# Designs tried in a protein design chat: VH-VL binders against Epoxyqueuosine reductase QueH (queH). Part 33

Target 1, 182 residues: Epoxyqueuosine reductase QueH (queH), of Dehalococcoides mccartyi (q3z8v0)
Amino acid sequence: MAPKLLLHGCCAHCTAYSFKYWQEQGFAVSVYWYNPNIHPFMEHQSRLEAMRKLSAEMGFELITEPSYHMAEYFKNVSANVDGRCRICFDMRLGQTAAYAAGHGYEYFSSSLFISPHQKHQDAVCSAEALAKETGVRFAYADLRKRYSDSRHITKPLDLYRQQYCGCVYSEYERFGKPNSPA
Key: E = the ipSAE of ESMFold2; O = the ipSAE of OpenDDE; V2 = 0.75 times the mean of E and O plus 0.25 times the DockQ between their complexes.

## First folded at step 25 (VH-VL; framework fv_indenebart)

Design d5 (from b24 with heavy chain S30K; at its last read DockQ between E and O 0.95; V2 from the best seeds 0.86)
Fold by ESMFold2, last read:
Structure d5 (fold): chain C 182 residues (1-182), chain A 121 residues (1-121), chain B 115 residues (1-115)
Amino acid sequence: as target 1 above (182 residues)
Amino acid sequence: EVQLLESGGGLVQPGGSLRLSCAASGFTFKDYEMSWVRQAPGKGLEWVSDISSTGWTIYYADSVKGRFTISRDNSKNTLYLQMNSLRAEDTAVYYCARDRGLWSGEDFDYWGQGTTVTVSS
Amino acid sequence: QAVLTQPASLSASPGASASLTCTLRSGINVGKYRIYWYQQKPGSPPQYLLRYKSDSNKQQGSGVPSRFSGSKDASANAGILLISGLQSEDEADYYCMIWYSKAYVFGGGTKLTVL
C-alpha cells in the first residue's frame, strides 16, 4: 500500500503541481486546508472555493478544518509582526502534522515549498521541528523552480487569483505604499 | 552498508579546542538528521548535539551550549563537531550517530566506533 | 528528578524473560513519547534495538530478533523492553531514550546479567 502523505494546501495555485509531484513520487496524497492567516473571511472563502474546484478537477481528497481560528492567529502574531511568518508556518504546519499523526499519515508536507519566497528556510525549519516533535516524517523537496508547472495546470481552470500572501499585514505591505494601484 | 567513521579525538588541555569529523557512507547522507553522542569512561550515554538534514535546524545539550558547534557538509558526506573551551567533564568517547531521515530510519539507528577525547593537564 | 529512570541492574536465567523498565518523571506522560531502546556490549558502540509508541506505531531494528519487543505500562508511566528466550549474548547494558524539551534524553542504563 502507498505511503500516505498529508499535503497542506496554502492555495490552489501552489497546490496543483505540489500534489502532482508527490503523487508521482508514489504517495497516496490528501490535501489539508487550514489557513487562519487568510483575511478577511470572504477572501478565505474565495481561496477555499478555488481549492474545492481544483480538488474536483484533479480528483484529490480535500480535508478542511471547520474552524477558521482567525482570532487565534492574531493573538499569536500581534506581539511580533516582523517575525510573524515563522509563527504562521508553525500554526498551519503544526495543525497539519498533528492531523497526520492522529489519522495514520506517515508523511506531511506543504505547497508552501513551491513558492519562490525568501522565507523558504523558515518554513523548512518549522516543518523539521514539527516532524521531530510529532514523529510524522516531513517530506521535503525544494519545488521553487517548478511554480510555472503549477500555473500550467491552474491557468485553464480560471480559479480565483489571490492578490497577496494571505494576511492583512501582507496586503498592507503590498498595497500600502504611496502611489500604489487600486 | 551504513558506515560512520569518526576522527579528530586526542589529548587536550583544559580550555583547548578540538574538531571532530565523521565520514559517512552507504546511505544518502543529505537525507538524514545526524547527532553526536558521548560516553564518559564507565558512564552512560549523553546526547551532545543534533543537526537536521538541511543543516538549518540545530539543537545542543545544555552542557555544551555556547562551547560546541555542530555542522555538516552534504557535498562531502561529513558531519563535524567543533569543541571549544574544553573541560575535564568533556572527556568521553564521542560517537557519530544517524537519526531519522526524510524517508526512512529511526533515531540513532546506526553508530560509529567512536573517537576518544581526553581533557587533562 | 531524572527525566528517565532505569534500574541499575537486572539478572535472569537463560531461556527466561527479562522485562526492562524505563520510567518517565512525574508530569511527563509516557503515552505521548516514542521510546527508543539501545543495546551496548562492553568495548562496542551502542546498537539500535527498537522504537515503540503504540502497537500501531512501532519499529524493529534491522536484524533484531523478534524475541525483543517494546511496550508501555501506563499505570507505571514506563516504557518496557521485553527480551524473551534469553541467551548469554543478551548480557549487555540497555538504554532507553526519548526526545524531550528540545533534547534527546537517555536513561541511566540497565546492566542485564544472564546467568
Scores: ipSAE 0.759, ipTM 0.897, lowest interface PAE 1.3, mean pLDDT 93
Fold by OpenDDE, fold request of step 26:
Structure d5 (fold): chain C 182 residues (1-182), chain A 121 residues (1-121), chain B 115 residues (1-115)
Amino acid sequence: as target 1 above (182 residues)
Amino acid sequence: EVQLLESGGGLVQPGGSLRLSCAASGFTFKDYEMSWVRQAPGKGLEWVSDISSTGWTIYYADSVKGRFTISRDNSKNTLYLQMNSLRAEDTAVYYCARDRGLWSGEDFDYWGQGTTVTVSS
Amino acid sequence: QAVLTQPASLSASPGASASLTCTLRSGINVGKYRIYWYQQKPGSPPQYLLRYKSDSNKQQGSGVPSRFSGSKDASANAGILLISGLQSEDEADYYCMIWYSKAYVFGGGTKLTVL
């Protein structure tokens, strides 16, 4: 029997190749949606819809966390906005690892590790630490060189494309005025 | 066969420095966390430091923080422990232990034979 | 108070069963932790025996006899290493270990004497 891997999906465009990769590595992969960092809520829903469409197209199981946890996100980052990304990773991957541990998944991973736009090392550190805490094995592969391949998979699907990382701070960084603090 | 071979131990004066090495073979070293564990004469086991497979996540025991540095060279299948500002209480056999791997293995499922560090005036 | 407490020594007869305890400090729920057990004989490095979190989450070391088994006593907030059919070669020091607060923590060890 193939080992079970819970793949955190940060977005459809990152998840496509990530899923394919781990499946080809011999894992039984389910995708887990938990992204309290995506704001506003309608943006979160748009990206989730894209993930649902991808799920239907690629035929993977999509598990959505019932709770949005936006308030918890802001509670956690309010005291350390500059360190928000690590906090974000800890939340998202923490929930993923916890779910994995509670539902018989031997491995967890994330589509975050394919994105060239993410703080890759911080995300990996988060996952490594969580693996030690939970006992769930962290399946790691640096897939950044395959980002374009993931985009090629999703291109014909005409899925919603995000314009910023997800949080309102990243939105401001993307579209706000230079040298104006958030 | 999994093998871990420690080296670099010896006699050093307080305040001195030593660098321990652990040569690993028989497994995919780059896929495993690695740890140092020490044992003072006639005493129990004490964890010293841990390093992830990537080397990006590192942990230290409070007793060695700021003085010891764990590192690894995956291309050489070698684990290191740089020990600075050594104290008498650092006297121990230092074991290299294989920690949990990405795909297999358990925490400290394999140990080296150890290398002896003696800190004395 | 130490995170993990083990009795200093235990003695048992050949063929008997020995239960080694690893008691977690009050406030630390034993049910949440994977407990690792190691055997160390004089002049040798420790040897991994087994890991136990629950009946559905446990692992036996390679070559470790089935006489060695792990369990937990929730009421005592302790991990248990059970050695059944005690053999003379089982005389050794036994250590428990957990990952706690970003550190590996060993118990003080138990010296098991086979009478």
Scores: ipSAE 0.911, ipTM 0.948, lowest interface PAE 0.5, mean pLDDT 96
ESMFold2, look of step 25: ipSAE 0.668; ipTM 0.880
ESMFold2 (binder alone), look of step 25: mean pLDDT 94; pTM 0.957
OpenDDE, look of step 25: ipSAE 0.849; ipTM 0.925
ESMFold2, fold request of step 26: ipSAE 0.743, 0.755, 0.739; ipTM 0.893, 0.896, 0.892
ESMFold2 (binder alone), fold request of step 26: mean pLDDT 94, 94, 94; pTM 0.960, 0.959, 0.960
OpenDDE, fold request of step 26: ipSAE 0.908, 0.910; ipTM 0.947, 0.948
ESMFold2, last read: ipSAE 0.757, 0.742; ipTM 0.898, 0.893
ESMFold2 (binder alone), last read: mean pLDDT 94, 94, 94; pTM 0.959, 0.959, 0.958
OpenDDE, last read: ipSAE 0.909, 0.909, 0.909; ipTM 0.947, 0.947, 0.947

